# Ledger of designs, part 17: VH-VL binders against q17rb8r558to768

Target 1, 211 residues: q17rb8r558to768
Amino acid sequence: TAELSHLTKNVPIFVCTMAYPTVPCPLHVFEPRYRLMIRRSIQTGTKQFGMCVSDTQNSFADYGCMLQIRNVHFLPDGRSVVDTVGGKRFRVLKRGMKDGYCTADIEYLEDVKVENEDEIKNLRELHDLVYSQACSWFQNLRDRFRSQILQHFGSMPEREENLQAAPNGPAWCWWLLAVLPVDPRYQLSVLSMKSLKERLTKIQHILTYFS
Below, E stands for the ipSAE of ESMFold2; O stands for the ipSAE of OpenDDE; V2 stands for 0.75 times the mean of E and O plus 0.25 times the DockQ between their complexes.

## First folded at step 5 (VH-VL)

Design s01 (framework fv_romlusevimab)
Fold by ESMFold2-Fast, scan of step 5:
Structure s01 (fold): chain C 211 residues (1-211), chain A 122 residues (1-122), chain B 108 residues (1-108)
Amino acid sequence: as target 1 above (211 residues)
Amino acid sequence: QVQLVQSGSELKKPGASVKVSCKASGYTFTNYAMNWVRQAPGQGLEWMGWINTNTGNPTYAQGFTGRFVFSLDTSVSTASLQISSLKAEDTAVYYCARDIIGATFDDYFDYWGQGTTVTVSS
Amino acid sequence: SYVLTQPPSVSVAPGKTARITCGGNNIGSKSVHWYQQKPGQAPVLVIYYDSDRPSGIPERFSGSNSGNTATLTISGVEAGDEADYYCQVWDSSSDHYVFGGGTKLTVL
């Protein structure tokens, strides 16, 4: 994982899929515009770019996640295999273009910390309940689907002792959103949340649907 | 491109049965709940219930138990509504509409079928 | 059973702002969604989660929700906005969706 820079203006945007903090996002890049974008990210030393889903009205969504380049393999035929992992979440402030790919001015998102002792206790209880539901859902999946998830995303992250240590909250929440078969608009709404309580509540509703 | 295409209009006599179908395309059928909404002539929208396309379990609103049956054929991405022992007051346009979580959450209906007119008259 | 109350009709001159209300007990604690239905057509989602717009819906459409009243606001009204408008919420006490009775918007 490369050291993050304070890149907030004219950030290159790969318009493709959802990305989440701490979640792997392997990319096979063949389009000339994106090969150029990846090469520039490496040459400038930032080794990161934004990832947003497409939006028919605004070209791409108002929220996304930075991808940190972990490894790159440039193939002789011009294709690139790029191993990335999700970093900081962001909100799009202004859209632009550069040499065929999208760019954006962005503002990074962080969860609002809960400071009240009783609210922290309630948050921990909600977290533990939802984590248990997630474990049960995953264990009850058919072997084929569980194997596919493990191969692509790895195992579900363990519970963290301090729920608010990371600015994006617990890693398992993002792993779960990546593997749940829900509409990108729900994934996007959860990605945009600044409340861990709200995020856990939304995840719980999704898990209830898949029971 | 997401589409919900419903079966054609039906003219039935009281006491008959009707089956309205809603064929989904352009997305993974089992990842979205299917809702049924009724609209009587000149009246507003009335929610009838939903079916979980992943589990096949239907949930009916009060007033739509007994004569109304929600079913699925996941092999052809189709949800169906069957109404038995038809009455004149069943005359309405019936819509299918998708949401993500179904009626277990404060969701919205992002795509609707075009509607199926069911007319019950002697 | 939870009830959403809408005025049966609202009239507005072209280019002016229309406001359609949806009244419900403590509706500000719920998420309100709005649908547009033109004659002979299926409803179309125009606002979800109180104030968010789906792709393809003009920014002239906006929403708010607080206390006992949610409001759909259409600025710069055009003849093509003539339609019935329905609000919708999920009622957790009965575990069902509730629609308002609908408001007919007339552009005169």
Scores: ipSAE 0.006, ipTM 0.548, lowest interface PAE 9.3, mean pLDDT 88

Design s02 (framework fv_romlusevimab)
Fold by ESMFold2-Fast, scan of step 5:
Structure s02 (fold): chain C 211 residues (1-211), chain A 122 residues (1-122), chain B 108 residues (1-108)
Amino acid sequence: as target 1 above (211 residues)
Amino acid sequence: QVQLVQSGSELKKPGASVKVSCKASGYTFTNYAMNWVRQAPGQGLEWMGWINTNTGNPTYAQGFTGRFVFSLDTSVSTASLQISSLKAEDTAVYYCARDILGATFDDYFDYWGQGTTVTVSS
Amino acid sequence: SYVLTQPPSVSVAPGKTARITCGGNNIGSKSVHWYQQKPGQAPVLVIYYDSDRPSGIPERFSGSNSGNTATLTISGVEAGDEADYYCQVWDSSSDHYVFGGGTKLTVL
């Protein structure tokens, strides 16, 4: 299914949790306002909405990730079961409100491509090192935590041959960021980055702390 | 609500030892690093080092090795600083401060303890 | 060792703009954080990652960082802004935090 990538004004925002490119985000929605938001997204054909964590100062954070609706089941008792997956990252430009849920004007984020051959080689070396550290961290987790991660997020994605093929970089980086037990502000910092090198370096820092 | 509550002021003789505690509440203690910062009377802030609350491993800044020991009691979400063989130059306010993952990359101190005054006088 | 240089003091009239500088070699390549310390109190984070504000810090506090100088800017200065202000960076060569010497802001 092709993504709708032109939604940038008055984007509906679900204020709840972190979301990341390519990472599944299953939702059990009870609030009437969010059921209405999701229903409208489906009816208008966008099949997308933004996800941001709450922020005490500004209602919700300055960065988030679009969620693409893969499947939805509206239950008679007012509950919704929504299967989503993370899409494009965004920065919030303007905040608004519509029928009890938040909205935003946004701009999408993409990684800046590295063009220099020596820098690409160094990026690959950093990538392979950090991926190895991630695998070691995951394998050394207690069985209970590993099982919970596998049930909720699935297996860690495999390494990709071309590190810069996707606009958001390798999928395993986002899977890992979703499962690492770090503060949402740090997760927001990483989500906002437009440099794969900077993102890998930050992820390495997190892995070193928990290793 | 995140809080870091430190132990009360101490008045000690040279050669004694002191233990300053910092009790954390309102968050998962082991998911955030704890730093120690010293401020001598009329002086600026001086970073002493940090302790990884997940592993228990301390890292000391230059000048704070030997007499200074960082420790944890995770059962009560408390980090402690012990100073042995106290000298007059150890007279200062000692702060604990939380950062996300410690002093291995860019980070900042989002919450601070109220400070513990340690006075060393003969 | 990496050194951050701050002016010892800055004076400003109420309602005017105060600018507190933090000098460091190639500091624009680092992330700068700023702390406010009022007499007898613990420091409070007022700016992080060069220009971001924590919840509860008024928008008249702003930051910038470029080249060899980072700057904390306080517009519409109030008497309650009198404090010592410290800049901070993480230094990769020593794997430690470095604080500036502090700047005493006096509101005349």
Scores: ipSAE 0.243, ipTM 0.710, lowest interface PAE 4.0, mean pLDDT 90

Design s03 (framework fv_romlusevimab)
Fold by ESMFold2-Fast, scan of step 5:
Structure s03 (fold): chain C 211 residues (1-211), chain A 122 residues (1-122), chain B 108 residues (1-108)
Amino acid sequence: as target 1 above (211 residues)
Amino acid sequence: QVQLVQSGSELKKPGASVKVSCKASGYTFTNYAMNWVRQAPGQGLEWMGWINTNTGNPTYAQGFTGRFVFSLDTSVSTASLQISSLKAEDTAVYYCARDIFGATFDDYFDYWGQGTTVTVSS
Amino acid sequence: SYVLTQPPSVSVAPGKTARITCGGNNIGSKSVHWYQQKPGQAPVLVIYYDSDRPSGIPERFSGSNSGNTATLTISGVEAGDEADYYCQVWDSSSDHYVFGGGTKLTVL
């Protein structure tokens, strides 16, 4: 939304794990700095903050995903359980600090639309092929792991009729990246892509590697 | 942190065999491919091939078939290179280096072993 | 098989800019990665995907790739930058990684 687009300067950053558009990201918050960050996000009404993985001891990755706070449970022992869901992707332009937690100036990412009808047809064919490979991978997982994934991330999203309706492409791509045992550097590579074709191709290679 | 630690230097006679090991730590071993790179004395880097650590399937570059064998012991997160019927021209430093997909896709080697010197001399 | 061509050596004065080229047919359509190797040491990744820097690599190191030539640029060269530099690509035609022959950078 327009409100989200306005949140580009001094954005609070939770340095922890990968996050992806449309994918749930439940957080257990113990550290005072992050409890303060989340409290501020709620109080200001934005109910959002950025999520990035660390790249070194004192820094974080160049790409991340905004998390929207859906619910917060404050536990008697001082812990907080924060239910979030991934929103827009972003690229980090400038890093900062505020009261012990990281901040960033960011620019939001969205996929470049394919306009040519023949290219759209080819994209759909690639999409359907990769989606079938993803379904096969998931169905062939041991029952225990499938149950754990379903409990944590929910079911694999269905194919979308219009592959380019969402600015981040089909939701199932992000669900899959969240559950595949893929290194953060490749997750970041995929997260940073502005081409759905390139993203599908990269996902296909990951699936092929594990086959 | 991520580390690739290779076995120590070897001095062998022509016709012998050698096994170079590369022990990985600090990451999930089966989530990354392992590549092997050779560097003869005073020469450049030469890619030998890779092994898929999830499936165990090796792929060899042209010129590294027959006498060269890539293998794994996933229980100890170790990849190994075995060279049989050693020749003088096998004298080189051998490196292991990780990437995600091996040679199936565009990628780079983010971590390297320290190298193992293999000297073949009569 | 795909071939990457590097100059065997490049000399540069301290504080000046060194440019190391990597030539290949339509290399601009590929992603180029660069490794630094000091005597007796393993190679270290200094640039990946044409222009990205790993953590710990100084801003003095940059890369570009277009047409038939990729370039590693080292500005404000220091004595500690003396090393062999190798470019690398993945060749889809052969499913092989390909290294350039290497360039010895000498800081005079």
Scores: ipSAE 0.006, ipTM 0.569, lowest interface PAE 9.5, mean pLDDT 88

Design s04 (framework fv_romlusevimab; at its last look DockQ between E and O 0.04; V2 from the best seeds 0.00; counts 0 for: pae E 4.7 > 2, placed apart)
Fold by ESMFold2, look of step 6:
Structure s04 (fold): chain C 211 residues (1-211), chain A 122 residues (1-122), chain B 108 residues (1-108)
Amino acid sequence: as target 1 above (211 residues)
Amino acid sequence: QVQLVQSGSELKKPGASVKVSCKASGYTFTNYAMNWVRQAPGQGLEWMGWINTNTGNPTYAQGFTGRFVFSLDTSVSTASLQISSLKAEDTAVYYCARDIYGATFDDYFDYWGQGTTVTVSS
Amino acid sequence: SYVLTQPPSVSVAPGKTARITCGGNNIGSKSVHWYQQKPGQAPVLVIYYDSDRPSGIPERFSGSNSGNTATLTISGVEAGDEADYYCQVWDSSSDHYVFGGGTKLTVL
C-alpha cells in the first residue's frame, strides 16, 4: 500500500495534448524541461508520465491520461523522439512543479462495472450497435482520410468478448474518440466518464453527426 | 477567433423572398452545426432549426417546415436562410448561432452572428 | 411541446442580488443554459450546464437547477447587467432547443 503512493504522487505532467487509453501518442520533444522529464522517467525505470491539456485558470486540466514510454531516441541536437501509448486515466488531486515541469498527485479512474444481468444485456446490445456504426463510418471514409488514420493511429482495435474486462472499457472506443474531431470542451468530459453506457451513447451521437 | 458575420438588413414587400447569409471564420465549418434563431420586434428568441454542416441535412422546428430553407456553401464557410412568400409577420431579426452537434444532443450556442433585420412592409 | 416559463421582468437595486427563474416540468433533469441580450445586440452565453461560467463572465453570475425551477443569480448587480435574460434547454423527446420567454432585468 505504501508503494502505491509512489505511483500516484508527484507524477510528472506533460502539458500539451489530449491522450486516451490504449491510443498511440508519438511525441517530438524539444523543450529542455520536457527533455529532462523524459530522461528522468527512463532513468528511474517508471517509463511513464501524465499528459494533460492546458487550463487557463489552473495551468493544466483536472483530468488526464498516463503515457507509457515504449521507445525514446535522443537526437544530437537535444530533441527527443518519444513513442508512447495511453494507459490509465486520472483525476488531478494536487498540483506541483519540479525543475520547470508540472507535477501532480493523482487518483486513477476506472469504469464502474454493471452487475445486473438485464443491464449487461442492454449494454451489449448498445455496444454492438455503436460498434457496427463505427465500422460503417470507417469503411465509408474517403480513401485519403482512411489511409491517414491507419498511418497515424493504426487499425481500429478488434471488439472485445468481455466489454467490462478492461478498466477503461473497450479499446476501440478510445481509438474512435482519438480519430474523430471531438470538440475540446467535450474531450475532458469523455475522458472522465466512468460509465461505458454513457461513453457509447456519446460516441453514437458524435458518429451520427459525421456519418 | 471564431466569428459569424451576417449579411445586411433588408426591406421587402409581402410576397417577396429574402436570403440571409452567415459567413463563419476561425474554425472548421463542417465540424459544427449551424442554428437559426428568430426574434420578432419586442419578442423573445425563437429557435427555427439547424443544419448539419457536414452532411448538408437541415432540420426545421415546428412551424418552420414550409417557407424557410436552410442551405450551405461549404467552399466559403457560409450558411444561408431563405424565406419565400414573405409576410408581415416575418418581420424580425434573424440570428445564426453555432453549436457543436446540433439539436440531437444537449448543447448550447457559444457564438452568434450579429443578426440581420428583415422588415416586411405592405 | 416542452415549455420554459420566465417572469417578464425583475427589478433590482444596484449592489443587490437579482434572481431570474426558469420554470419547466422536471427541468432539474435537464441542463440549463443562460444568455444575456442587451438592446440592439446579439445574445451572449453567461451560464451553461446549469452553473458553469464561460471565460470572461464575472464570478457574480451563478446558476442552479433543481426540481421544476432553474435560477440565474447575479450578485452585486451593476447598471451594465441591465438586459434581457433567456434560459434554454434541449428537449430530448422532440430533439428541439427551447428558449424561455425572456426576463427583462431593470437596475434601479
Scores: ipSAE 0.240, ipTM 0.715, lowest interface PAE 4.7, mean pLDDT 90
Fold by OpenDDE, look of step 6:
Structure s04 (fold): chain C 211 residues (1-211), chain A 122 residues (1-122), chain B 108 residues (1-108)
Amino acid sequence: as target 1 above (211 residues)
Amino acid sequence: QVQLVQSGSELKKPGASVKVSCKASGYTFTNYAMNWVRQAPGQGLEWMGWINTNTGNPTYAQGFTGRFVFSLDTSVSTASLQISSLKAEDTAVYYCARDIYGATFDDYFDYWGQGTTVTVSS
Amino acid sequence: SYVLTQPPSVSVAPGKTARITCGGNNIGSKSVHWYQQKPGQAPVLVIYYDSDRPSGIPERFSGSNSGNTATLTISGVEAGDEADYYCQVWDSSSDHYVFGGGTKLTVL
């Protein structure tokens, strides 16, 4: 599984919506090209493909997120409901095409670790502050909106003790990014960041705007 | 499992103060708002207001301003209701109730404390 | 202020179906929640969002909401169902939670 998770050449790309690390991304697949893509992903054993938003100039965005297939329900008419979850972030290096669907050569993104103790302390403080703001924001939302969020994205992940344990940082940040009603371009900018501090700062700005 | 455990029964004289506590467990305390509900003897349920468990910001229903104070001790996941200048009409059972997602539009109370009886008599 | 109206009491024989109504102006546009309260106990959520049932609540309990009336229906009523039942809504105009007056269900 570890070898398959490091696929970087000719990665199949589903061009649709934003995806984020650790965030569930259920899909209803009905286009023949993507049905083929999903089937191949399962048959080859990778059970992974990339997700990118569309781009008018480049077909799809320069950044995306890998999706791990957890389960597939095939319907009699050939459609499928696919249960996926976000994995690694990536940057597109080269674009291609295979049997009607897009492919890409990619490089994976990981956060740059902060080593200085003072910086770590500051990062923790910022993290805790923004998390608190997120909780407050969520508590003040309309119930119907909260219900929609929970139904689609699940519950907000809890705070992590080690902020730098995962290469993508805390999971709650991605959950929050996914549920915030902002433009995909803005979300994309945050997805591309390799600094937790920068992501937290952006998220904080968004929260402030909606508060 | 989620539990809300309230403090024991209180007997007070008119003019005195009382503080009812509600200790939460089994979930992240600061992720769910807390409501207070009053029930006078033989009467129905009456919403008193709610408190944001993350910010500590209280909101009081009409008729429950002034003598009623909501507070938190997040270190022990506890919400409290203080009533000052107690009156005979304050005699009731007081409940804390968790708001499912934060006391705003169309929310409901999924978990309740067992209630605290406050009796005010001379 | 927004007002919810419930009948003071409803009586039903064991095994029969009880219907408890909750009236309110255009209540069908709101989410209605129902609580059961037995003597000396705290209220328990039995229906939320008009018709959804919490885990642990029997399928005998159901809810509907349309127009100016929400209804809690209890099929196959048992002696243990004897309790007070309260409907609840959020009133956006006053920013208040509002409870009905409660209905005492008696199992004959």
Scores: ipSAE 0.021, ipTM 0.638, lowest interface PAE 4.5, mean pLDDT 91
Fold by ESMFold2-Fast, scan of step 5:
Structure s04 (fold): chain C 211 residues (1-211), chain A 122 residues (1-122), chain B 108 residues (1-108)
Amino acid sequence: as target 1 above (211 residues)
Amino acid sequence: QVQLVQSGSELKKPGASVKVSCKASGYTFTNYAMNWVRQAPGQGLEWMGWINTNTGNPTYAQGFTGRFVFSLDTSVSTASLQISSLKAEDTAVYYCARDIYGATFDDYFDYWGQGTTVTVSS
Amino acid sequence: SYVLTQPPSVSVAPGKTARITCGGNNIGSKSVHWYQQKPGQAPVLVIYYDSDRPSGIPERFSGSNSGNTATLTISGVEAGDEADYYCQVWDSSSDHYVFGGGTKLTVL
């Protein structure tokens, strides 16, 4: 649609942390430039902005995730508490600046759909195996760590009947990547993947390390 | 800042043992694997194996079983390499190097210790 | 075992472009990482995942990987780039890291 075309050019970028599709990303914003960015997003009706990690060579990373604003509280001391959730992933095409905050022209990422029946069966088998490993890892965590995860990220999403219904694949994969102690560069690598099979394989290897 | 600081150089006689330590700082020690790499004088880099800092389980490359032992002391964020029954051919610089999840997936060594020279001579 | 082949040495004039190759069977299907080692110093990661640069590595350093050859390219070579360069891959069949034999870059 026409409104969505505006979300690919001069997109405001919050340079801070990793964000993932469907995963909550609560923000405490104190910098005036970001407060302005968020206010503009709300007032224009877009209610979205990009999130990227810092990069010393290019100011911020080549891949990121859109954040959808669910709620915002502007506090008397100048801080803003912003409740967001991850949306579409993107690749950065061009970098810019606006009133002190970064902007980018972007291209959205979607997983490549597998259509071969045998490949779909193999994908389902891999998915079910990795999901079981994820459940075992989470349930075997000490109570304190499990409680901290539940407080910040919520419960692990349930299995989805159709693995390819969402353009970013199953929500539990992204939840798991947010809670696993993954190096930011590795997180960025996984975020950039367009193959659900490759993502499940990478997650499986991380789980094997921590199990 | 991420740093890997290794113990000082060692001069040993054949048949002795040596323990090389690698102390990590600036990151959560148990979230990254530790690798050991050997470099004989004038030679290239040779991967010896890795240790899972979360589980404590070591994995050794071919040729580094038996006399070589990888160990951890997580309370001080330190990985160690012990070589027993030292031979002249063990003379080398030994490096520790961090990767993300060890030799279980396609990773790279982002930080290296400064190296520990072990010289075995009579 | 999987083997990576590098030329023992490469010479380049200051300001010119150096190309260091890393040969391996179907290496284009693997991810190649490159390390720089100066005399008496530990190796430093200069390229990872074929072509990505770590923070602090100049844009003069670039990488490529296709078919049976990966290449580290250093443009506008400076005297300070004189070092040994090692390629590295993960070999999934053996669950081992494999290093190339190293290439000594001489800036003359």
Scores: ipSAE 0.343, ipTM 0.753, lowest interface PAE 4.2, mean pLDDT 90
ESMFold2 (binder alone), look of step 6: mean pLDDT 93; pTM 0.948

Design s05 (framework fv_romlusevimab)
Fold by ESMFold2-Fast, scan of step 5:
Structure s05 (fold): chain C 211 residues (1-211), chain A 122 residues (1-122), chain B 108 residues (1-108)
Amino acid sequence: as target 1 above (211 residues)
Amino acid sequence: QVQLVQSGSELKKPGASVKVSCKASGYTFTNYAMNWVRQAPGQGLEWMGWINTNTGNPTYAQGFTGRFVFSLDTSVSTASLQISSLKAEDTAVYYCARDIWGATFDDYFDYWGQGTTVTVSS
Amino acid sequence: SYVLTQPPSVSVAPGKTARITCGGNNIGSKSVHWYQQKPGQAPVLVIYYDSDRPSGIPERFSGSNSGNTATLTISGVEAGDEADYYCQVWDSSSDHYVFGGGTKLTVL
């Protein structure tokens, strides 16, 4: 019921790759600092940590996604295999360090709900159009690339009837963003958006560019 | 690391041709459009157009049709600008700069080449 | 065609705040990007989408955009900030990028 301050302050950050709401993010962890981070997340009961891409000027990017730990297997050779899934998105407010790994004070991002009936109708039309375009793009990929995507990310999620039921919008948008061959800078830009309309528009333009 | 490395300076006579190259590294070349920007001595930045690195299709701004040709060699991640029938007014620094959409949608130039000086004099 | 207007020059004392404007008809409905160019160097992106900063750009750099004027603000100006500054928009009516004429910032 109540928000926990330890989920927004001094949040441990794994600096590695892009992560997205609802999208699986399996991790193979060798570094002692991250093994310690994962162990602490489990022992404290939070079973969550932030994921951000690296940034050449700062330690990591201004936006990221929380990862929820589903399973963890600590191997005798010092490797940890961590099964995670993307949760809430966040914006970084303050950067820190703890025992060799990065930390951050964060604020969570949620899509702004569209309340106007005409705007909701237009959003549905845009959604259906972009979903159809995404399906066509995926089905028209060369067999080799389609097989690799299915193996690593699984099948494209089915469309959802209520576009605004989830605070991050439809799951298929995030699956698609994970598989589209675009630079992390652009993926990060889309991750930071609070408008489903803006996100669908940008995804549509990416799909058109690669058609 | 992302880098756009341009060819060296050129000194040409009026009527000659020049080819400026821009070699990309550190990213997937075909995922970004390449733009060309001109800057005459003591003047501001002037957008010349762009080339779609996925399709190979160039688009030229008004004033840069005819004598100016954008091309690609995807096998070496290189975009090129060729200027034919050089005039004194073509004396400028020519920059390549990447964006995602070219002129088809709103975006910005996050990485630029170092510039190639082309001097046209008799 | 769409035109962006910048003052040719702005002078500011060290430690003070510089404001560089970019005027355009209904520019507040567009996204404005800002580039810094030092002598003999390529332009460097300092602000994108009106107010966002790329990694490595100091917090002293900020941007705003509303109505007919976008503004690049540099607080606590340092000698190293001397450069030409250019604003840029994408114009949907012409499908091309437009640059402002540039503003030379001098730190006295």
Scores: ipSAE 0.000, ipTM 0.471, lowest interface PAE 14.4, mean pLDDT 87

Design s06 (framework fv_romlusevimab)
Fold by ESMFold2-Fast, scan of step 5:
Structure s06 (fold): chain C 211 residues (1-211), chain A 122 residues (1-122), chain B 108 residues (1-108)
Amino acid sequence: as target 1 above (211 residues)
Amino acid sequence: QVQLVQSGSELKKPGASVKVSCKASGYTFTNYAMNWVRQAPGQGLEWMGWINTNTGNPTYAQGFTGRFVFSLDTSVSTASLQISSLKAEDTAVYYCARDIVGATYDDYFDYWGQGTTVTVSS
Amino acid sequence: SYVLTQPPSVSVAPGKTARITCGGNNIGSKSVHWYQQKPGQAPVLVIYYDSDRPSGIPERFSGSNSGNTATLTISGVEAGDEADYYCQVWDSSSDHYVFGGGTKLTVL
């Protein structure tokens, strides 16, 4: 069981879209290779797989996010709707193949904790400022766009008391990155960051651009 | 898939005006900033400024205020650079370049137009 | 007013490693991007955010950035790598993108 909890070798990879910690990622699975991959994830009890965007150089990107399978709905036409949520972020160490789908050896990513008291204070101030900007941006969206976001991603997560309690930082950062209309490579760059300060700074820049 | 296609070369006399266009395709035009970069013959790259394609607001580097105007036509996904009162020193290749968000955000130029040669001679 | 300094030229034999430097005061605190420009062509992004590589750029291109020097490293150099290389940063004090003067890489 401990071994299943540390899934890092020959991890099945669904090559499709960006995924983020804590963010829902519903999938429509048509291809036989991915239906097999999902079935195996369920049967082995891991109930998770990696999600990476495609990459013309290396088949798929060097960074991704694990998806936890919450539910599977089978449709009459043979399609499957897989309800997933983002978990741990990872970096790809080695690429492979299994029965038509990609696999990878991975290492999980966690934010580097800030220990200095002055730096923690500055981080809190930056966080609160950016959170307020995010709230303003979302509240000022046209009703159509706000409704679409709420339907697919839910409401923006609340501010967390301890910014460094979660290994990936505050959930609202990932929710926001999922909904902002920015280039997937920019999203991928932010996903790969191990610094909450750097991530908040980049999110602030995006919000300022669209304000 | 992403393409930036610039207008053709121009030969102008001193004092004339020129307008260089950069037509974008293969992406949502308003989600990426557009930068302008000049390269004089035998010289390096010189950043001229950028335009926010979402708001339409231009920002000019020092040395490119006054005679240089950045503009947009979002209906055809086109950014334009107009140079008035042309001088011989304006002879250069002018590039448009896509920026993921904008100049103030420490980003990079992932796609470039092919360049437009502007020659100013009497 | 921020200045990026590059050597004007670097020569390297085929199959060897080329290193092109970009010097700037405390450049390690900035994000450095690198462009390749071949004669008569537009620049092409080869490295961004110090060390990230765009799709389509060979893995023999890598980057680093620390202290006062950023470096573009091209291992196993091929004739097709002959080009001018430019480093670039955003300078927050002047609100400008700044390019280095360029380095001509000659593969001989």
Scores: ipSAE 0.037, ipTM 0.619, lowest interface PAE 6.7, mean pLDDT 88

